# Ledger of designs, part 284: VH-VL binders against q9h9l3

Target 1, 176 residues: q9h9l3
Amino acid sequence: PRKMVAIDCEMVGTGPKGHVSSLARCSIVNYNGDVLYDEYILPPCHIVDYRTRWSGIRKQHMVNATPFKIARGQILKILTGKIVVGHAIHNDFKALQYFHPKSLTRDTSHIPPLNRKADCPENATMSLKHLTKKLLNRDIQVGKSGHSSVEDAQATMELYKLVEVEWEEHLARNPP
Below, E stands for the ipSAE of ESMFold2; O stands for the ipSAE of OpenDDE; V2 stands for 0.75 times the mean of E and O plus 0.25 times the DockQ between their complexes.

## First folded at step 16 (VH-VL)

Design y94 (framework fv_fezakinumab; at its last look DockQ between E and O 0.04; V2 from the best seeds 0.00; counts 0 for: pae E 8.7 > 2, placed apart)
Fold by ESMFold2, look of step 16:
Structure y94 (fold): chain C 176 residues (1-176), chain A 123 residues (1-123), chain B 111 residues (1-111)
Amino acid sequence: as target 1 above (176 residues)
Amino acid sequence: QVQLVQSGAEVKKPGASVKVSCKASGYTFTSYYMHWVRQAPGQGLEWVGWINPYTGFEFYAQKFRGRVTMTRDTSISTAYMELSRLRSDDTAVYYCARSGTYYYDSGPRFDPWGRGTLVTVSS
Amino acid sequence: QAVLTQPPSVSGAPGQRVTISCTGSSSDIGLGYDVHWYQQLPGTAPKLLIYDNSNRPSGVPDRFSGSKSGTSASLAITGLQAEDEADYYCQSYDESLEGWVFGGGTQLTVL
């Protein structure tokens, strides 16, 4: 297995009316789906909206949460030099206040061969839940208690594996 | 078999330092938080602080800030608590205790506990 | 001084029911933080007895039960047995102290 990780983040609302998205959980798995990092993260700003229905974040999770500055440093140390796989990964990097090299970034929401395997339009933005159900025969994000970022990161890695050979060859021929 | 094995009893003079160890086995050391709790003779439980063994982040009760340092060595699955400038009222049994999982919604509970390390501070 | 208030002692005869109260404040139990209970037998480390107000870990008999209401929690022991003689501590988190807080402990005597 190559040096590749998958990441998923959960965000809460900060700022006026909770409209600013701030990082509150980050999960990173390796190629085999083993958890390398999974922490609740304390945003530097007051949390206005936990967004629990989607984020799974509750007030209690913040009791032992790692402060954002420290967590960000640890996360970036893990990501440095690796191919990072995510789903709609721009939002994760934005929440991390970080810009990973485009040549080392893989976004499962924008991989045409993956959409093709799911019988979806090649340029459509498909949800992680939908792709996972169609291609892995698994239900994720079940119930009303929010997403599991570990589950989502693991699903993202498994989805990428389905197209890894084809997509890596494509990117070698067509550098970003 | 989840176990926390602590270092042996210590006798110290006022002004000295003590470093207590807590070796974890039977689980992934970096997946759980480690707390330190002390119990003076005939007294109740007093929380000292916690460390996240994966990130290295530590947080101490206000009473101990400036005198306590919590560290870990992930290569041997061992947590440490060092208490400096010891006073006679630091005489206590010092416990390590594992807490939480990444998945739990509520604040973490302490399970298991080490057997404790008696630290006696006397002239 | 313990942050959470427990009675210093309670007693009961074998087979009886006893309860141990745990009273906190608006900065801990009253903010919705869960309560956990520990049993400490003489000369031993504490052992988790009840977590998240009312859940029993594996190996704890169902005659131990917990509840929480408002700023207070309660541990109930039914069918009291001689081996239940121990110290019992409640525990929660307190936002104003930014820390984990314990009750002062309750010594249970089986008569």
Scores: ipSAE 0.007, ipTM 0.573, lowest interface PAE 8.7, mean pLDDT 88
Fold by OpenDDE, look of step 16:
Structure y94 (fold): chain C 176 residues (1-176), chain A 123 residues (1-123), chain B 111 residues (1-111)
Amino acid sequence: as target 1 above (176 residues)
Amino acid sequence: QVQLVQSGAEVKKPGASVKVSCKASGYTFTSYYMHWVRQAPGQGLEWVGWINPYTGFEFYAQKFRGRVTMTRDTSISTAYMELSRLRSDDTAVYYCARSGTYYYDSGPRFDPWGRGTLVTVSS
Amino acid sequence: QAVLTQPPSVSGAPGQRVTISCTGSSSDIGLGYDVHWYQQLPGTAPKLLIYDNSNRPSGVPDRFSGSKSGTSASLAITGLQAEDEADYYCQSYDESLEGWVFGGGTQLTVL
């Protein structure tokens, strides 16, 4: 049977310039929004910029963080064989150094029916925050503590569910 | 409305230091990167560096490394750029400019800009 | 010496269409990041005109448009007006220089 999960990752800045985006938190939820995975992850390189205002990641979160290689194995085990839903999900996969099959990937930032439903241009890339507000009447990514990857993953799943039937039919007729 | 208010014009001698301030208002100061860009008279725009006001992390263009220091005071939503060992070719209008994040907010586009601070270095 | 190359000047009569190009230097592999455009009126600070290659901020007329193809970006202005006389700068990020970079700027004169 088809199983669907939603993923959202938070990244920190590593490398000499802090411009390398490294995975520091990953959250995965099932179709009902139940949390399957939520861990802080320790990058293999020194963290230069925690990007806390956006990522929500602080130094204290890295004390007992799961090493990247271990976390990657855990995450891939969860994703394998499933339809993976995300927003601008290419960033998440890049941070994971993993590529999920395109036919099993759903990116809510590139679903024209979703944008249309939100009265946005179909060819535009809209933020998760904007779509969530427009379509779910819910505010996410508020406050000063940074993003909640669990909240974002849940919102992403809920958004996809709004257009699931239509989009799955479209994909069936037009396989990626 | 979003505003960046910069300190007044400065006149310095070669070898001296100058510290320019940029006070932010109308938005959450720590939610955006702050950049510094300068423009010599009759010349183009030159990126100097940027700072994350929340974490304090700063990064400078190679040309200015070892001579520029960017700091911030979050209690008054103010960013600072200090340039030392001034020389005549440092004469320029120095701008502060705001940019967003990479993934969920505005990207590395600069908006808005301060009105600029003229720094004149002359003997 | 600017990583991004722009023509130093362009001109047009009112109502005409003008374009400003922005290309990577010969040493660059290409424009690997999104391009933004800024307008600088005489004696003023730069103002964001186009972001992410082709998007207009609120308040920018639709006669301004941006595009990017391969290693080149372009700003187009239709229905040229006297008030458009200004300097225009493209901006991107360069990994080799480890920072944001601007084009050399283009002075637009309205005849």
Scores: ipSAE 0.014, ipTM 0.591, lowest interface PAE 8.1, mean pLDDT 90
ESMFold2 (binder alone), look of step 16: mean pLDDT 91; pTM 0.933

Design y95 (framework fv_fezakinumab; at its last look DockQ between E and O 0.84; V2 from the best seeds 0.77)
Fold by OpenDDE, look of step 16:
Structure y95 (fold): chain C 176 residues (1-176), chain A 123 residues (1-123), chain B 111 residues (1-111)
Amino acid sequence: as target 1 above (176 residues)
Amino acid sequence: QVQLVQSGAEVKKPGASVKVSCKASGYTFTSYYMHWVRQAPGQGLEWVGWINPYTGFEFYAQKFRGRVTMTRDTSISTAYMELSRLRSDDTAVYYCARSGTYYYDSGPRFDPWGRGTLVTVSS
Amino acid sequence: QAVLTQPPSVSGAPGQRVTISCTGSSSDIGLGYDVHWYQQLPGTAPKLLIYDNSNRPSGVPDRFSGSKSGTSASLAITGLQAEDEADYYCQSYDHSLEGWVFGGGTQLTVL
């Protein structure tokens, strides 16, 4: 069986008026929640907006940050051949400017059985924070210091594990 | 209508450089990747590299690293591919082609393609 | 040169069924990446024919079909027509190369 990892990324604003979302931190955890990767990443362009309130990224984090292309290579090596779990994961992959095989991708923001378990509409897009609170009785993304990508990745993996058997069976019958 | 309009044919000497342009219209230029693919006479398709017009990120096939530079001008929705230190085996039709940024867009499929730009390298 | 392997040529008579194979490796098709197919008529630019293994863009007849299994993909053309005479290329993504790869191309001749 393929190994599973969960990924969560934090982005900062670059380009005109900071409208470009650039990768500034990436966290990857294994099936047990152990951290495999957690690095600050330096965008190739000047950072206009750190988006600290949400990203938790500050200027000092960029001092020794790993250049984007180097980090991208490191991250891609970790993801190779694995089932990658994430929440609204298309944003993470877009930030990485990377394509992971669709058949090996699991997006917890689009898993109807997960929403059903949380007493939410199956076709609704629920936040990671809400699902984590409802299903794991845990508070994440609290405070004003920004998100923790490690915590978010761990929560995402735990949520997926709740519906793993059912969803994997569904996907086997209905491959994307 | 989505269109990719490429610059005209080029004739170059060995050692020279060539810069081919690809002007996009009919869609949001920065919402899609731009790829470059070449085809030598009577040969198959060869991927050269791609650029994200939104971020400016570019990635090249190993074969072309050090000789190719991909850029874009978002103000005129135009992508550029410059190939330096030209050799005779660089003679080919060079295509620009659009792809999505992720599967929820148009994915990594190339559509549409430009009509191609013939670059001839001869002494 | 091409990372994906295709037969250099195939032929068929009008109305027949032909198939074009595309063999990859564990770093591209075998890794789970989707396969796309392109048709290139003589003297023209390639055109998207099949995407994501088996989907047809608007305007592509249903006599064109694609499939994928393991490390290989296949393009099938039923009811072969004279207008189908062209070169066909498969495409995928190679993780090890961090780039897109094409097959060597297959020349289809309608007899």
Scores: ipSAE 0.810, ipTM 0.916, lowest interface PAE 0.7, mean pLDDT 94
Fold by ESMFold2, look of step 16:
Structure y95 (fold): chain C 176 residues (1-176), chain A 123 residues (1-123), chain B 111 residues (1-111)
Amino acid sequence: as target 1 above (176 residues)
Amino acid sequence: QVQLVQSGAEVKKPGASVKVSCKASGYTFTSYYMHWVRQAPGQGLEWVGWINPYTGFEFYAQKFRGRVTMTRDTSISTAYMELSRLRSDDTAVYYCARSGTYYYDSGPRFDPWGRGTLVTVSS
Amino acid sequence: QAVLTQPPSVSGAPGQRVTISCTGSSSDIGLGYDVHWYQQLPGTAPKLLIYDNSNRPSGVPDRFSGSKSGTSASLAITGLQAEDEADYYCQSYDHSLEGWVFGGGTQLTVL
């Protein structure tokens, strides 16, 4: 059977006024939540806004960070051929500058059965924090010192497992 | 109207370099990837590599690594491909082509293409 | 050599149906990557004909259609017309090569 991983990334602001999101940390966990990859990543562009309140990224993290080109190669090697689970995962793939096959992509922000379990509108885009609190009884992303991409990737995998059987069957009947 | 305008034909000797340009208009240049694809006379299409015009990040097909450099100038919406240490088998039409950055942003398909730049390498 | 395999030529009479196959491997089409098709008239640049396996851009007639199954894709042209005479290329992405890959091209002749 095809292996499954979950990914989460933290972004910093680059470009004019720091409005462009560039990859500065990436965490990948396996089905059991074990960490397969967790690195700080140095963007190829000047960092304008570390976005530390959400990203948890500080200047010190960039001192020995893996250059983007090298990190991208490492990450893509882990992802290719696998089902990749994420939350609003298009942001992660855009930051990686990578197209993962649609048939191997699972986005917990757009799974109707998952929303229904959380008593949310089935077509709504719900935050990871909200779904995790409602369905796993856990608080993630607390405070203003930044998110943990490891914690978020683990939560994302746990959320997917709640609907995995139903959703995989749905996708088999309705290929993307 | 989205348009890619390429530089004119080039004739080069073996061992030289060539730099082909591709000027974009009708869209936000930095919001899409730019690819380079070549076609030898009477032959098929061969992907050379791509550049993200916003960041300058580039990625090349393995065959061309070490000989190709892709750059851009965002102030004039122009992408460049330079191929060095030319051989006679580098004779081809070199196309630029645009792709999106994610599936809902035009995806990985090539649209539009430039009209091509013929590069002839002969002694 | 082309990464994806296409027949070098196909032919058909006006009004007939022709198909052009595109065969990849488990590292490209078979891994789930979409297939795109391009039409190239003599002396011109390729033009997008079909994207994401089966979608037509605006301006492409509905007699052009595409499909994908397993490691292969197919372009079908019904109601064949003289102006369909061109070269046709399939394109996908290949994980092992870390890049965009093309078929070798198929020359369509209208008899």
Scores: ipSAE 0.682, ipTM 0.878, lowest interface PAE 1.8, mean pLDDT 92
ESMFold2 (binder alone), look of step 16: mean pLDDT 91; pTM 0.937

Design y96 (framework fv_fezakinumab; at its last look DockQ between E and O 0.84; V2 from the best seeds 0.80)
Fold by OpenDDE, look of step 16:
Structure y96 (fold): chain C 176 residues (1-176), chain A 123 residues (1-123), chain B 111 residues (1-111)
Amino acid sequence: as target 1 above (176 residues)
Amino acid sequence: QVQLVQSGAEVKKPGASVKVSCKASGYTFTSYYMHWVRQAPGQGLEWVGWINPYTGFEFYAQKFRGRVTMTRDTSISTAYMELSRLRSDDTAVYYCARSGTYYYDSGPRFDPWGRGTLVTVSS
Amino acid sequence: QAVLTQPPSVSGAPGQRVTISCTGSSSDIGIGYDVHWYQQLPGTAPKLLIYDNSNRPSGVPDRFSGSKSGTSASLAITGLQAEDEADYYCQSYDSSLEGWVFGGGTQLTVL
């Protein structure tokens, strides 16, 4: 059986007007919520917008941040061969400029049974914050200091565990 | 119509460098990755590397690291591949090819391809 | 050189069914990465024929089909036509190389 990990990334703005979303932090947790990886990452280009209110990233975090290419290599080693769980995970993979096998990807923003359990429309895209509150009775992403990627990754894993059996059976019958 | 227009054929001496261009049109240049693939005469396809025109991130196959440089000019939607220290076995048709940035666009499939640029390395 | 293994050549008569195999490893097809297929007519650039194991782009006839199982993939061509004479390449992603890989190519001859 394949191991499962959950991932969440924080991005900053680079490029013209800061419109490029560049990876600035990545957190990976195992099935039990233990942190396997949590690093600040230095984009290859100048940061124009730290997006601190959302990302939680500040200039001081970049002082000893791991260069992107090095971090990418470290992260890919962890993810390779794993079932990777995330919320709107395509954003994380895009930021990593990485392709994970679709058959090994679990996106909690697109799991109908999860939405159903939360009394939400099955085909709607619900936020991680909303699902976590509804199903885990836990508040995440509170305050104005930005998100915690570790917290978000842990929440994502916990949400998936609620529907793991049902969803894995569904995927087995309907492989992507 | 999506098109990739490549520069013309090149003839180089061993030890020289060659820079091939690929101009994209018919789509948003920065929304897709650009790959380079070469094909020696009578041989198969060999992946050289890729670049993200949006971020500038590039990654090369191990075989070409240290000799290849991929760049882009977003103002003219053009990707470049430069190969240095050329040798005879670098003689090949070099293709640029587009792929998506993730599965929700066009994924890692290559479509379309340029018509190719023949690079001949001979003494 | 090629990470993915294809037969160097296959042949068939018009109207027949032919299959081209593509064998990978645990670090590419076997780990779960999808396979794409390309057709290269003589003197032309490759063209996407099949993507994500079994999907056909617009304009590709339904007599072309793809499948994937375990560490291998297969391209099937039914109702073989003279115009199908070409080289065919499978493609996937190799996690160990962190890059895309091609098969060695298969030359299809229509007898």
Scores: ipSAE 0.853, ipTM 0.928, lowest interface PAE 0.6, mean pLDDT 94
Fold by ESMFold2, look of step 16:
Structure y96 (fold): chain C 176 residues (1-176), chain A 123 residues (1-123), chain B 111 residues (1-111)
Amino acid sequence: as target 1 above (176 residues)
Amino acid sequence: QVQLVQSGAEVKKPGASVKVSCKASGYTFTSYYMHWVRQAPGQGLEWVGWINPYTGFEFYAQKFRGRVTMTRDTSISTAYMELSRLRSDDTAVYYCARSGTYYYDSGPRFDPWGRGTLVTVSS
Amino acid sequence: QAVLTQPPSVSGAPGQRVTISCTGSSSDIGIGYDVHWYQQLPGTAPKLLIYDNSNRPSGVPDRFSGSKSGTSASLAITGLQAEDEADYYCQSYDSSLEGWVFGGGTQLTVL
């Protein structure tokens, strides 16, 4: 019985005009929603745009943030060997500069049975906020002070639980 | 045409350093990882490490930590591997090889490879 | 002392089929990482032959095929030709070593 975790990351803008996304916070929760990891992370590049209204990241968060190399090592130790659930999770893995096994990856933005439960087109890419409101009757990402990656990871795990049995059986028949 | 062009063969004495270059063309240099892999004469392939050319973030195989440095110059699309305190068992062909940064790009496989740079360490 | 285990050599007559095994551990192939295969002709750099266990890059003939099961992978070559005489390497990722890992290589001889 393989352990399962959910991950969510917040990104800041680096590079020309702040267009490159770099990891600045990562939160990981277990199956029950308990926080296993939650750290602000100092990108290896200078931050051009904190993207605060979405990321919730401000300059003060970077003062004592964990350097990317150290944080990456800590995060990867938690993820190794586990089923990892996320929303648009390829962005999180790319920001970590990490390849998680495809067979151990679950992306709540692309699960047809989950969309069906939300009365959404099965192949649509639905936002975490939308799915959480429709299926869990919860409002997340409220206001313009930024997202909480802890809140988002917890919501992502609860959403996956709604379709876990059906989707795990589907993946067993249809390996990615 | 995606291409990796490496610097020429080197002959070094024990205790010296060598710096091998790998110039990329035909793609956006900063969008892919660059790996270094070596092959001693008559032996198999051994992964040395990788660098993200965009950020400069590097990660080395444990065996080489403390002796290898990977760098790049994005203005000329060139990656470098420097190996210090050379010894005779560092004699090998050193390859650069490109990988993607996530599965929906080129993924973790190596394509293409450079032609290799022979480094000979002898007295 | 390669991380992935391959037979050191295999041989076959022209037109025949050979297979090359690649065996890893629970920290690499067994944890679910894909296997990639490279062909190295004498005096040349390795070239990507198979990726993600079974996919062929453009230009690789369909007589080359790959598969993965459990902690092992296999490269199959059918319709052997003299030009297939080369060294073949499997490659994956190992979570314990936190790095890309290769097999020791298999020398294919076409009789």
Scores: ipSAE 0.724, ipTM 0.892, lowest interface PAE 1.5, mean pLDDT 92
ESMFold2 (binder alone), look of step 16: mean pLDDT 91; pTM 0.933

Design y98 (framework fv_fezakinumab; at its last look DockQ between E and O 0.83; V2 from the best seeds 0.81)
Fold by ESMFold2, look of step 16:
Structure y98 (fold): chain C 176 residues (1-176), chain A 123 residues (1-123), chain B 111 residues (1-111)
Amino acid sequence: as target 1 above (176 residues)
Amino acid sequence: QVQLVQSGAEVKKPGASVKVSCKASGYTFTSYYMHWVRQAPGQGLEWVGWINPYTGFEFYAQKFRGRVTMTRDTSISTAYMELSRLRSDDTAVYYCARSGTYYYDSGPRFDPWGRGTLVTVSS
Amino acid sequence: QAVLTQPPSVSGAPGQRVTISCTGSSSDIGLGYDVHWYQQLPGTAPKLLIYENSNRPSGVPDRFSGSKSGTSASLAITGLQAEDEADYYCQSYDSSLEGWVFGGGTQLTVL
């Protein structure tokens, strides 16, 4: 069977007025939630806004961070050939500057059966925090120190497992 | 209209370098990736690498690493490819081509292409 | 040494159907990466013909179609016309090479 991983990324602001979103942390977990990768990543551009309130990234995290080109290579090696689960995962792939095959991509923000289990409109884009609270009875992204990409990746995998059998069958009948 | 206008043909000696330009118009230059592809006379297409004009990040095909540099100047919406230590087998037409940044925007397809820049390396 | 394998040439009479194959490997098409097709008329730059396996951009006639299965893709041209005489290239991404890859090209001759 094809292996499955979940990914979550945190971004900082680069470019003019810090409006460019650049990758500054990436966490990858396996099906069981074990951490396969978790690194702070140094963007190739000057950081203008750490966005710490949401990203959890601070200046000290960047001092020994892995340069983006090296980190990207490491991350893509892990993702290659695998089903990759994420939440609003297009943002993660854009930050990695990588086109993962659509047939191997699972986005928990756009799975109608998952929304239905949460008593949410099937076409709505629901936050990871909201889905995790409703379906797993857990609070993530707690506190004022920003998000934990490990915690978020783990939650994303657990959410997908709730609908995995149904959704994989759906995709087999309806290839993207 | 969306256009990619490339610099004129170049004739170089072995060991020299060449810098080809690609000026974009009709779209937001920093919202798309720029690729470079070459085609030797009578041969097929060969991907050289790409640059993200928004971040400045570049990535090159393994064959060209150490000899190619891709840059851009966002103030004039222009991408550049410089190839150094030229050899006779670098004689080719060099194309720039635009791609999107994710499937929903414009995807990885190359559209449009520049008309190409012939680089001739003569001994 | 093209990464994707295409027949070097194919021919057909006006009105006929031709197909052009594009065979990759388990590190490109076989991993699920999409296939794109380009048409190159003599003396011109390549032009996008089919993207993401089967989609036609605006202005491409519906007699051009694409498909993908396993490690291979196919471009079909029905109702062959003289203007279709060109070189055709398939393209995908290859994870082992960490980059975009092209087929060797197929010269289509309209008899």
Scores: ipSAE 0.766, ipTM 0.906, lowest interface PAE 1.3, mean pLDDT 93
Fold by OpenDDE, look of step 18:
Structure y98 (fold): chain C 176 residues (1-176), chain A 123 residues (1-123), chain B 111 residues (1-111)
Amino acid sequence: as target 1 above (176 residues)
Amino acid sequence: QVQLVQSGAEVKKPGASVKVSCKASGYTFTSYYMHWVRQAPGQGLEWVGWINPYTGFEFYAQKFRGRVTMTRDTSISTAYMELSRLRSDDTAVYYCARSGTYYYDSGPRFDPWGRGTLVTVSS
Amino acid sequence: QAVLTQPPSVSGAPGQRVTISCTGSSSDIGLGYDVHWYQQLPGTAPKLLIYENSNRPSGVPDRFSGSKSGTSASLAITGLQAEDEADYYCQSYDSSLEGWVFGGGTQLTVL
């Protein structure tokens, strides 16, 4: 079986009116929740909106941030060949401007058994915060300091582990 | 109707540069990646690189790094590919092609394609 | 030369079934990346024929089908017609190259 990692990214606003979502932090954890990667990333364009209340990113974090292209290369090396778990993971991959094989992708925002376990509609899109509270009895993304991508990645992995066996079996029978 | 309109044929001498344009219409230019693919006469398709018109991020095949530059002008929904230090084996039809930014929006499949721009490099 | 391997040519009589193979590696098809197929009629630009292994865009007849297994993919054409005479290319993504790759192309001749 392939190794499994979980990823979570934070984005800042760049471009006109800050509407462009640019990668500013990326965290990757292994199956046990150990941090494999956690770096602030410097977007190639001027940051217009740090989106701090959501991203947790502040100006000071960009002082020694890793340039995007370098960070992207580092991240891709970690992800390549792995089963990558994330929540609404398409946003992360889009921010990375990267394509991961669908067969190696696990999006906890679209796993019906996970929603069922949380007493949510199977086809609904639930937040990571809600699922984490419901299934892990843990509060994440609290306070006004913004999100922690490490915390979110760890939570995502823990959530997936709850339904891993069932979901992997399902995917094996129904490959994308 | 989604269309990619490319600039006209080019004839260049070895060592020169060529810049091909691809104007997009019928869709949101910045919502899709733009790829460049070339095809030498009687040969197969060769991917050159891609650019994200939204972010400006570009990535080139290793073979072309150092010689190719991809840019875009979002105000006119136009992508550009410039190839420098041209040589005879750069003679090819160069295509622009659209792809999605992720699997949810057309994914990495190329659709549609421009009609191609013939670039001839000869002494 | 091409990263994905296709037979240079295939042929068939009208009404017959032909298949075109596309063989990749552990860093592209074998890694799980999808395969797309393109049809290129003489003197024209490539056209998307099959996407994500087995899906047909609108306008593509159902006599065209695609499949993927292991490190290889296959394009099948049933009920071969004269208009099917063209070059066919498979495409995927190569993680080692961090880019898209094409097969060498297959020239299909309708006898």
Scores: ipSAE 0.884, ipTM 0.936, lowest interface PAE 0.6, mean pLDDT 95
ESMFold2 (binder alone), look of step 16: mean pLDDT 91; pTM 0.931
OpenDDE, look of step 16: ipSAE 0.867; ipTM 0.931
ESMFold2, look of step 18: ipSAE 0.722; ipTM 0.896
ESMFold2 (binder alone), look of step 18: mean pLDDT 91; pTM 0.933

